# VH-VL binders against Probable carboxypeptidase X1 (CPXM1), part 3

Target 1, 162 residues: Probable carboxypeptidase X1 (CPXM1), of Homo sapiens (Human) (q96sm3r113to274)
Amino acid sequence: TGCPPLGLESLRVSDSRLEASSSQSFGLGPHRGRLNIQSGLEDGDLYDGAWCAEEQDADPWFQVDAGHPTRFSGVITQGRNSVWRYDWVTSYKVQFSNDSRTWWGSRNHSSGMDAVFPANSDPETPVLNLLPEPQVARFIRLLPQTWLQGGAPCLRAEILAC

## First folded at step 19 (VH-VL)

Design A1 (from z4 with heavy chain W52F)
Fold by OpenDDE, last read:
Structure A1 (fold): chain C 162 residues (1-162), chain A 118 residues (1-118), chain B 107 residues (1-107)
Amino acid sequence: as target 1 above (162 residues)
Amino acid sequence: QVQLVESGGGVVQPGRSLRLDCKASGFTFSRYAMHWVRQAPGKGLEWVAVIFYDGSNTYYADSVKGRFTISRDNSKNTLFLQMNSLRAEDTAVYYCARVGYTRYFDYWGQGTLVTVSS
Amino acid sequence: EIVLTQSPATLSLSPGERATLSCRASQSVSRYLAWYQQKPGQAPRLLIYDASKLAKGIPARFSGSGSGTDFTLTISSLEPEDFAVYYCQQYSNWPFTFGQGTKVEIK
């Protein structure tokens, strides 16, 4: 009944297919926004376990290119895996596109307004949200709306698609 | 506003021990890794130690390893530096510093002076 | 450890002039380089991180550039309050290290 993961966690989706509006640091780029990815400190690198937008980014987004028209059905999010500090997104919106130029939002059935999805309240517990209506598109964006006070929006994610 | 206030500095003889405290306010202390950085009189800055936000691990400069211990009490918003077997070359202003999003220091205290002399 | 060498040791300039400070690393630190300002009797203040990112609340006259081993801090037009000592710091490798500092003094 449900769609399988697109492949952010499994690395089926290559780094080149991940983009973002901004990055708080080079070690917090979109390539680190993969579900269950861990801080690289124990492996001898300094990459962290999340994508984080710049704190001053007024319209942050995390984008996944599915490479071809794909039916998106859900999103799984986590907060930041880090030894330095914790951060997480508490809510987000979802948008879709076929050309990365024109975007439409995931909307509630009843109100017709853009849906706001609840996200995380700790760094590690994954939170699953099903889209009110599955959407066929090539690109999907997560748009953080609220996040832990005093920081930047940081997340790890997986996309459900079939 | 973010504030870090160091205390515990003073004059001690070589071989003695001293403990520094750093009281944090204006932010969620338990959320951030914390560092100690020192500055000898008229000299530059030297990184001393770090403790992760949850206290799960620590790292030290070779110059203090085995003699200094960094610790924290998140319930009291306080960072500590236990300094044992003090040497003359440990004489410095000791700063507590908050980690930024990564491994730079975005906020510093005003420091506390430690003088080790006979 | 990675050694950071700053130059010049002292930079004498007048208010309104452009200041250019250099920091050279003994090996590549990628872009993991920060700049700090310190005035006498005060704590250091973060100016730049990740080589070129302006810290919160820092005036736009401060800018950073460079990658690998050569980095530059630029103050486009010196204000009276900018006369101080400036330090670079790398966080690419343990232990984290600082440059020896550049003093910007009034001519």
Scores: ipSAE 0.906, ipTM 0.948, lowest interface PAE 0.4, mean pLDDT 96
Fold by ESMFold2, look of step 19:
Structure A1 (fold): chain C 162 residues (1-162), chain A 118 residues (1-118), chain B 107 residues (1-107)
Amino acid sequence: as target 1 above (162 residues)
Amino acid sequence: QVQLVESGGGVVQPGRSLRLDCKASGFTFSRYAMHWVRQAPGKGLEWVAVIFYDGSNTYYADSVKGRFTISRDNSKNTLFLQMNSLRAEDTAVYYCARVGYTRYFDYWGQGTLVTVSS
Amino acid sequence: EIVLTQSPATLSLSPGERATLSCRASQSVSRYLAWYQQKPGQAPRLLIYDASKLAKGIPARFSGSGSGTDFTLTISSLEPEDFAVYYCQQYSNWPFTFGQGTKVEIK
């Protein structure tokens, strides 16, 4: 039932297909923005449990390249998995593109404006948002709009597509 | 305004105990892992211990393991360091430090001096 | 345990000069290296994290570079308030460790 995961969690979508506007710290890059990824605590462990944009990033975004035209239907997000501090995005918008240059938004047809999706309120609980209408595109961006005060936007995600 | 204020330092004899407090304000204390870092007079910095933001885990430097206990009370915005079986080499200024986005320290308290001498 | 060796131990310079401080790790710490400044009687303050990222509120005259085992802190033009001791710190492996410090003093 419903569209299956594109494959951020499963690694079917490779790291090279994930991009972001910025990363707050090495180890909080877009390749860590995969649903259910966990922070490492062991010696020599180089990666943390989310993508986090830089705090000063005025237009943060997390981008997935599906590699071909794909029918996107939904987004699942989590906050940051960490023992150091908690962070999460509380709302985001979604954009699509075929060339990663020209973007259009997922629309809220009741208002005629870009839809704003409620996101997370804790580090781990996944939150599903179905798009108002599925969109066919190659690229999808999540654009954090609000997040915990005194921090940067941080998320993990999965994309539903069929 | 992030503020960290240590207290409880003083002069104690070897083998005795002392507890340090660190009172936090100006930020959500329960959001951050917290560390103790010490500096012997005229010397460099030495990491002592860490406690995770929810108190779930602690780690210690080998030099203090088994003698020191880090703890926190998130309802009181307070970090603690219980120091037992104190030795002369524990003489230092003790700082509490807040974690940044990852494992480094973005804010430090003013420190409290512990002197262990006969 | 990863040992951080800072050089030089003391750097005597005048205001307006460029300071270059080195930190070498005994094994790779990737980019998990921070720099702190400490003035006499004060707590350290964070300058640089992740080898090269400038901490919030730190002047642009401070910069960091390096990866793996060799790291550099640069102060492009020393101000009077920059005469202090500087420490590097690794956070790649337990226990987290600091270098012994480089004192930047007025010539």
Scores: ipSAE 0.642, ipTM 0.869, lowest interface PAE 1.3, mean pLDDT 92
Fold by ESMFold2, last read:
Structure A1 (fold): chain C 162 residues (1-162), chain A 118 residues (1-118), chain B 107 residues (1-107)
Amino acid sequence: as target 1 above (162 residues)
Amino acid sequence: QVQLVESGGGVVQPGRSLRLDCKASGFTFSRYAMHWVRQAPGKGLEWVAVIFYDGSNTYYADSVKGRFTISRDNSKNTLFLQMNSLRAEDTAVYYCARVGYTRYFDYWGQGTLVTVSS
Amino acid sequence: EIVLTQSPATLSLSPGERATLSCRASQSVSRYLAWYQQKPGQAPRLLIYDASKLAKGIPARFSGSGSGTDFTLTISSLEPEDFAVYYCQQYSNWPFTFGQGTKVEIK
């Protein structure tokens, strides 16, 4: 389809359009879940290099509000950028909504079950997943399913959309 | 089960050197930045130094800068503190500590006592 | 360097009572404030990070509050194992610094 980035990396999608089920710390909130964002080390710099859900979050999700019906075609993910520790999601599901209340999943054509996308295996290498079928919706969620043992799910992302 | 075990403490004269080791087990050592924190007898806690998880950068408290060197060997799961030009005010229990998600310390070793006296 | 002032220096209470410990920073540390417990002859243990988030495995009777310069650690109902020294630590600015401690002891 060749859909371009929605604009998480470029900041075309503002912080107010990013939401998450939880954040492990303020500096690991959804506003940090943008592809290629980097952590800071200066005095008073509260911003870290990923979104991380809380460890105890039983149903973690990261949400993007496109603001209007949008044709979503793919997702790019990275692990956490950090000097303190490394963390990454190893698989996730994708859900869509028009009202942020009723959600439907991206489906595997063959099984009819929710598709599970392989994610990351290191902090920085981006991993592209094209959706089996593009979906028209206002909201898209990434729902981590597995992640690096001994921590919380952490990711940075970009969404491909027309 | 996270375990951090410091060793190498003892009594040394001022101006001499000592090396502390911290052996890690029960977690992936190369995943975490590591710190040294010290506590003078009967006193509070003082941060000493940090090393990034891949060993790329180090930072030191002003009180030890130029005299102490933090290092790590990720293949041996070991953190080191080389302490040169020791002074009486360096007398303390030295703890190795693992970073949490950001800059705080989530696990600490048992500590090793360094006494600098004549 | 950010100075953390803890009060009171000593808090004498009985089991079952509520403990309230204060930590004041010399300048804003936002929410980057941790609390540690240290028992005699032992290493510190993390209780609270980011001012109010409970560390893994820490009982719910511990809670933290505050932001900016004024912070509180609360133990809702003291257990025998809670009698210890408590330290606050800021990690907003280099160098990271600790308060001088509050000793919670049996009355």
Scores: ipSAE 0.740, ipTM 0.889, lowest interface PAE 0.9, mean pLDDT 93
Fold by ESMFold2, fold request of step 25:
Formats: C-alpha cells, sequence, structure tokens
Structure A1 (fold): chain C 162 residues (1-162), chain A 118 residues (1-118), chain B 107 residues (1-107)
C-alpha cells in the first residue's frame, strides 16, 4: 500500500545505477541485488542470486541511484537464492543522499536514532519495511547491520518509490 | 576450524562396491553444497560429483554416472559416496570438498585411497 | 568439456625467485578459475578464486591474473614451502575440470 516498485526486479533500474561497497565474488555483485533474481546453473551463467559484500567489509552498503529526486517509501528484502550455500542479512539501516557524498539516515521516531529494520530469516521470503517517514532523495543505501554468522551480508532488494 | 575426514577406502576387485564417508566438523554442514574429487596415483584431479546443501539435487561426471551415488545426512554432518561396479580406472585418492561462495572448493579433506585391482 | 592446459609442466627455480605459471582454457571461462596448491601426500589447498581473489589465509606473495582463456599464477618470491604442484580449475561449465598441474621444484 503505497508507492510502486522503483524497478530493481523489473530491470527498469539498470545495472549501472546499482553500486556496492564491495562484492564477495564477481557473480555476487550489486547487479545481482534485485528482488527475486535467481542463481544460474547453466554453463557460462555464473551469476548467483544475491549481492554479497566481502566478509572483511567493515561498512557494507548497497546503493541505488534513482536518477532523479524520488520519494522513497519502503524497502523489500530477500536472502540469497543459491543451491551452493545459504546467506542472509537479518537487519539493516537505510540512508539517503542527493549527491552521493552527504548522507542522512531514516530515523526511529521513538529514540531519535537511526532506524534499524528487521530483515530476513530464510533465503526466499520477502520482508517489507515501510520507512517511518518517506524521504525525498536521489540515492538510497541499505547498510547491513547483522547477518548469519560465519558468512558475508547477502541480500536482494526492491525499493518502493514515487 | 573446518575439518573434513574421509574414510572407507581400501582394495577391492573390479565389479565390487565400496562406500566412502566424509565426516564434517567446525562449520554448519547443512549450509554448504559438497563435492567428491578424485586423483589417480601420480595423476591430476578429476571432479566426480556434487550434492546441493539440502540434498535436493545431484550431478555426476560422465565417467561415474549410473555407478556412483552421492548422498548426505545433514543430521550427522556426513557426506557419502556409494561406488558400485568399480573399474580399474576408478583407482584414486578420493577427496571430499566444500563449496566456497560459488562453485570453487574452499576446503578439502585429507583423502582416502581406493584401489581397484584383480 | 573444457580442457585446461598448464605450462610449463615443471618449473625448476631457487628460493627467492619469481614463479610464473600459465593456464590456458580451450574456451572462455570468463573469470571463473581457481588455483590450488598440493604438496606431496597432502590434499589440495585453495590459493586463488575468481582468477585474482586471494583465498583466506594465503600469503600476499601469491597473485592471480587473467580472464577468458589465459590465466597466470604468480609467486613473487618463492619460499621453501612453495615447492609443490599447482593446479588450475575452471568452474564456468559442467563438468568442472582441472589442468594437469605444474610442478614447482628446487633447482
Amino acid sequence: as target 1 above (162 residues)
Amino acid sequence: QVQLVESGGGVVQPGRSLRLDCKASGFTFSRYAMHWVRQAPGKGLEWVAVIFYDGSNTYYADSVKGRFTISRDNSKNTLFLQMNSLRAEDTAVYYCARVGYTRYFDYWGQGTLVTVSS
Amino acid sequence: EIVLTQSPATLSLSPGERATLSCRASQSVSRYLAWYQQKPGQAPRLLIYDASKLAKGIPARFSGSGSGTDFTLTISSLEPEDFAVYYCQQYSNWPFTFGQGTKVEIK
């Protein structure tokens, strides 16, 4: 109920508008962080079913450039789609920017601190989080805070925006 | 610490069967796909089979299809290779290997020797 | 299936020298190539994955490069423990295949 998908799942948002702090493997880059994307098993198709940061990345983030000022209202996340191993983010924060240089966070009304959103507990079940207040910005980042121990933060996402 | 320990190797006649076990410890076994890879004495490495982390699918090298069966028991942290209709060319050290983030092998066991000889 | 050809078959060098090992694929494997080290009587150990990413716990003297069909493993300054056999492995296409190995030995 609200703004429609920005277009990560549908490919309306091109790969060039997705960035990340790091990628654990070439086949786990930000271009794979699209809701409902699936791992490839065919010859030559080594793209797996998520973005995963490197394990040693101390400040992981996944970024979407909407291309213009956009009213962001929510985020949908999934874990990693894979037959090789399972991984998922269990909580994240959200940040916004107009220039990709200065960032502000989505705030928790009750504490005044950055909101922490519950994420996933399995590979496939999508989890919706509406932002406490919609934000107008060009760029949105998801910043994993917690994830399955013994691995990297991995996610797929869709952004709700007008 | 990740550990993989193979067992069940030995000397058998052609046409007979053996079962290999691989006991895993130091990681969540049910999280990872597992492979068997073999190495004939003095030769290179040959991939044999894979099983997905939940046991749902298996794939085999053509050289062993129909004769070998890979399986796993996630409750016992154990990978298996049932080898039937053994041939001389199956003589090798057999390694179990854990998948990395994608399709490469990040940890290997010590291997167990299978010798098929009349 | 994809054939990986390693060269040279044997590389005889002294400690402190630079080792350069080649792996050529019969068709493109993109960046989906790993390198393993195997010492006598031991299991292989992962060194490099995705052509150039260093595996956890592997010394920085190891590096990998290449894409498509031509790949290189470099050991910048050989240590005594580096004398072993090295295998490349592609994981682009089924079945996964290995090169025949390059033995790095003391000259």
Scores: ipSAE 0.695, ipTM 0.879, lowest interface PAE 1.1, mean pLDDT 93

Design A1 (from z4 with heavy chain W52F)
Fold by ESMFold2, look of step 24:
Structure A1 (fold): chain C 162 residues (1-162), chain A 118 residues (1-118), chain B 107 residues (1-107)
Amino acid sequence: as target 1 above (162 residues)
Amino acid sequence: QVQLVESGGGVVQPGRSLRLDCKASGFTFSRYAMHWVRQAPGKGLEWVAVIFYDGSNTYYADSVKGRFTISRDNSKNTLFLQMNSLRAEDTAVYYCARVGYTRYFDYWGQGTLVTVSS
Amino acid sequence: EIVLTQSPATLSLSPGERATLSCRASQSVSRYLAWYQQKPGQAPRLLIYDASKLAKGIPARFSGSGSGTDFTLTISSLEPEDFAVYYCQQYSNWPFTFGQGTKVEIK
């Protein structure tokens, strides 16, 4: 039994609480990193269906400010929803912070190393990862580690939190 | 390295048909939406058509709608443009172009010339 | 459809000079504007997308600015290889449209 969605999909978490290390395009900014968000095709609607970091970003991250200390228990990710091209993250790490300056990682207890979560293999299928240990923090980062080659790290996400 | 090679251009009379091919290499063709863009001799660029990466949808400029058909065969890494009921105003170099991250074009072929004249 | 007007039509400059090319849209395209370079007998090449983002492999002497209706491509110091025709292209509204081009030629 996990915690409910924090509210990326539902817009309970406002765009101003989403940040990223970089964005490949204005239409691929962190405000598009919301689970189930869809690309637009109408005039003036170039908001595509994911956050995508720049290809040259050596340390990509997507960050959510929960606004207050929050117990994070899991992450759901999707690839990019788009008609133009497909992209997805295939693995990521998770970090937490109370001040957005000092970060600690979710750890794999058996190895003592940072946990690496398997992510997506197609644009739409959501993948749930429960954290090995829930963490109490204000900020959570997803740090793509691998992604579909020839592109950029792209994801949509929801955070499970109490 | 990304390569796009157009072929099938030539001289045809008005009212006739012609098919252009664009052979792709150096990238995963099935990942990208593809466009045709044309340039009349001595003139600027005109977008012609787009096909989504899975072939599901197509869009056309009004000047060619109903006469041209864009298609793709992802198993052969090939983009096509079927041009029917050709008119003198269709005379141009035709480029295939790969989409960038969104609607703009990041790579272009070298083009193939279509001349429509009697 | 959105009309893009480029100015000047021709820009005659020497190597080492700064080039400033303008593109004006008939209505707002936000930042959904790209710049392409085309040399004689060659295909266009993407320089700038999203008004100001430099495309992969493009030299830092190229830069773009603007939003809404007024856009500028700047070449800080012209190299011999930069003498070409430059096109702006909007991708905000269907159909996608191009400006008529600015030819940058050797004075």
Scores: ipSAE 0.680, ipTM 0.880, lowest interface PAE 1.1, mean pLDDT 92
Fold by OpenDDE, fold request of step 25:
Structure A1 (fold): chain C 162 residues (1-162), chain A 118 residues (1-118), chain B 107 residues (1-107)
Amino acid sequence: as target 1 above (162 residues)
Amino acid sequence: QVQLVESGGGVVQPGRSLRLDCKASGFTFSRYAMHWVRQAPGKGLEWVAVIFYDGSNTYYADSVKGRFTISRDNSKNTLFLQMNSLRAEDTAVYYCARVGYTRYFDYWGQGTLVTVSS
Amino acid sequence: EIVLTQSPATLSLSPGERATLSCRASQSVSRYLAWYQQKPGQAPRLLIYDASKLAKGIPARFSGSGSGTDFTLTISSLEPEDFAVYYCQQYSNWPFTFGQGTKVEIK
């Protein structure tokens, strides 16, 4: 792709800039939704390798604050890195905002409807989706639509921006 | 629905070996780390062992380390506990338990009784 | 290992009354604490995880609170089916450990 990562994997984006609608567990918060982050249990880290929404969350979302208007161009997702169980999102939508109150979606050019992006089919293989049209906004949300049956939506992500 | 059915319990003499099986159904067995937890008659619960969902590692309570081996066959949806050098204090109902989203146990079998007695 | 001490050992109450069970850890377990219910001849059943999260299918009369070393399980209004033994369990450190249990019995 032509745009570099925003910095979720590299930790350039601080934890305070990551938010979520809910968390299934304290060890599965939005600060764990970083691409290629690993479970640290065997190293004494109680946190796991993903953000997971609560299973009962009817409208789950994972939010990244870019801190300033940013041209978002793509998203990379993974499933959960864990020794306990595997989970992953199979599809998601993307929304943008400048004030975290008013949101607009990434839409398909052909249909004009909100685009639904295919995501993962295993925990570790990263899946890249380019946005049909890059969007300038401060905030970006990933909204899981479908996920592995019998669990909660869990993901790790990187955002592409330039 | 999630079901865990333990088997293999019985009466054995000290020093003998016994293997417990736990047959899982109603969920994707290979997706979850599995535990054994035991309960001596009239006593509380004691964690025994865990095997990660990918089988990459196992952990044991000190009381059974070196004597018990937890393993799994995902193709058969079965969890195992090989118990060697059994002692009287190993007498207990042995439960198979599924991990939740993290390190708690969200589903348990009905257990199988192991009695070690001379 | 982390020792969990539950109190009281036995709690005698009547249906409709509020039950308060305590679990104290010998060292901080953060919020990595679960509560289980066990009836005679049955397997334990998960009630609460992460100190305060209600497990799926568990009635809302059950609630958990606390963090660090002091935790509480509350049953707001006891139902006849709630008389059982309750265990707390920490999963902050290896090995995972359980409290010795609190028996909630009918007065």
Scores: ipSAE 0.905, ipTM 0.948, lowest interface PAE 0.4, mean pLDDT 96
Fold by OpenDDE, fold request of step 25:
Structure A1 (fold): chain C 162 residues (1-162), chain A 118 residues (1-118), chain B 107 residues (1-107)
Amino acid sequence: as target 1 above (162 residues)
Amino acid sequence: QVQLVESGGGVVQPGRSLRLDCKASGFTFSRYAMHWVRQAPGKGLEWVAVIFYDGSNTYYADSVKGRFTISRDNSKNTLFLQMNSLRAEDTAVYYCARVGYTRYFDYWGQGTLVTVSS
Amino acid sequence: EIVLTQSPATLSLSPGERATLSCRASQSVSRYLAWYQQKPGQAPRLLIYDASKLAKGIPARFSGSGSGTDFTLTISSLEPEDFAVYYCQQYSNWPFTFGQGTKVEIK
């Protein structure tokens, strides 16, 4: 039931289609914001399992380019997978665009306000949120609004689209 | 504010054991991997050991492997370093250090001096 | 292990002058390089991480650059409180290692 994953977890979505407003570290870039991706320490790489924005980033966002107009229907998020520390986003907004310049938000139909989606309360439990209304767009952004205190917004995600 | 306070240092004879403690405050201790780093008198810094935030694994410098054990009690916000079979070359100020977002050290304690001498 | 060699061993400068410290790695550490400041009788303090990122609370006169094997810490205009020993540290490979330090002393 519902739309299938866009392919962040499966790597169907290439790294070049993932962007972010900032990265706390090279090893915490948008290419690491894939659902269920894990720290690579045990595999001999130096990357962790999350995208993390810089702490000072006032308007952090994680962007996925679907490559073509796509009907987005939902988002799945996780926190950071790491042996060093844990971080996670506790809420986020969602925006859409067709040209990566003009953006519109996912809004509650009843209030007309931007929807704020509850996210994670631990690093590993995936949290699914369906969009109030599916949106057709090429680009989708997750905009962390709140996150674990004393850290940066870190997440892994999958997008549902059909 | 983040604080790390080491204790347990002192003068011991070679071959003896000593345990160092590091009391953390001002942050969620259980959230961070912790390290020990030492500095011999008048010398540079040497990484000693790390323990993951959940205590699931540890790594050691070759110079202390098999002799030192890093551990933690997250319920007490305390990091430990059990030092066995101490050698003269283990003489140093031992620092407790918190991991940053990755494998650098963003906060350090004041250190505790361990002197191994016959 | 990766050996970090810092130069010069001692840098004698006056307040207001620019300080340039070098850290060279025996093999590539990518950008996994940190800089620390240590004053006499004190613990090290993080200045820079990931080669060029300024740590929280560190004055903007400090900056880091480089990647691979060659790294530089720059203090644009030395303040009296900047005279100390500076260490670089790599965290690309186990074990993590430090440079031998550069002492920045007042001329």
Scores: ipSAE 0.908, ipTM 0.949, lowest interface PAE 0.4, mean pLDDT 96
Fold by ESMFold2, look of step 21:
Structure A1 (fold): chain C 162 residues (1-162), chain A 118 residues (1-118), chain B 107 residues (1-107)
Amino acid sequence: as target 1 above (162 residues)
Amino acid sequence: QVQLVESGGGVVQPGRSLRLDCKASGFTFSRYAMHWVRQAPGKGLEWVAVIFYDGSNTYYADSVKGRFTISRDNSKNTLFLQMNSLRAEDTAVYYCARVGYTRYFDYWGQGTLVTVSS
Amino acid sequence: EIVLTQSPATLSLSPGERATLSCRASQSVSRYLAWYQQKPGQAPRLLIYDASKLAKGIPARFSGSGSGTDFTLTISSLEPEDFAVYYCQQYSNWPFTFGQGTKVEIK
């Protein structure tokens, strides 16, 4: 599968189509979870370079609304871009939905269990994961499973879709 | 348990130098930007300087720029403040502070007193 | 440089009363305002960040509100340990600055 980027990095997916379970601060909201987004250092520019869930969020998720049924084929993730502190997700699961209420997971074909994707080990290096089988849905969620010990679940992402 | 312990304070004459150390424990020091903040006796708080988590950049308050240098040794979990050309108005308790998720300060050390007097 | 003006300079209150502390910025700092508590002989402690978010381990009787230039710290019912000096701090613009403090004292 060679589907192009859905458009998180390029802003083709607007901020209104990004949601998350929680945000640690306003400057770490889902609108910052776009691949290659950079933290601000200037006066008045306090938008940081990732989405980060609240530390106490027991079930963190980052959601993209494609707006229409869409064939999702892969996910690219980065850690947090920041000069203040580093954080990154080290593994995640992926879920899909047509109504944002009922969700099904990406499955590992060989085990029949939910697929767990290895994610990041540094702030900047993008990691690509192709889905075991492309899925047709309107919504896609990334659900961090593990992240840097003593840190928070933080990521930037791009979605591959046709 | 996050712990920050400042040391190196004391009484010095104007025009002299002092170096302050801040030893960190209970967290991954190299993950966090670090600040110095000071408080003159009986007065309010004044931000002094910041250093990014990898040491790449520093910023200083105008009152200390050109005289003070912030630095860090991530292998020793230690933050430093080199204070040159000290003046009476530099008399204060000096705190090291850890950045929160962004620019504010989530944990503070106990402070070390610097007294600059003739 | 952004000046933060705290009012009143001193609040004299009894345990159980509600304390309302004000911080006004000389220009907008959006939501990038923190509140700290400092007891005599101790280091400051973070109470509130991003104007209204409660820091870890801080009792629910503390709350913050405001955006732009006008901010409020509220202590809904004062406990004996709450008699201290309170500082606001902006982190929108370099250099970061603090208000001059509001002392909350028992009487």
Scores: ipSAE 0.583, ipTM 0.854, lowest interface PAE 1.7, mean pLDDT 92

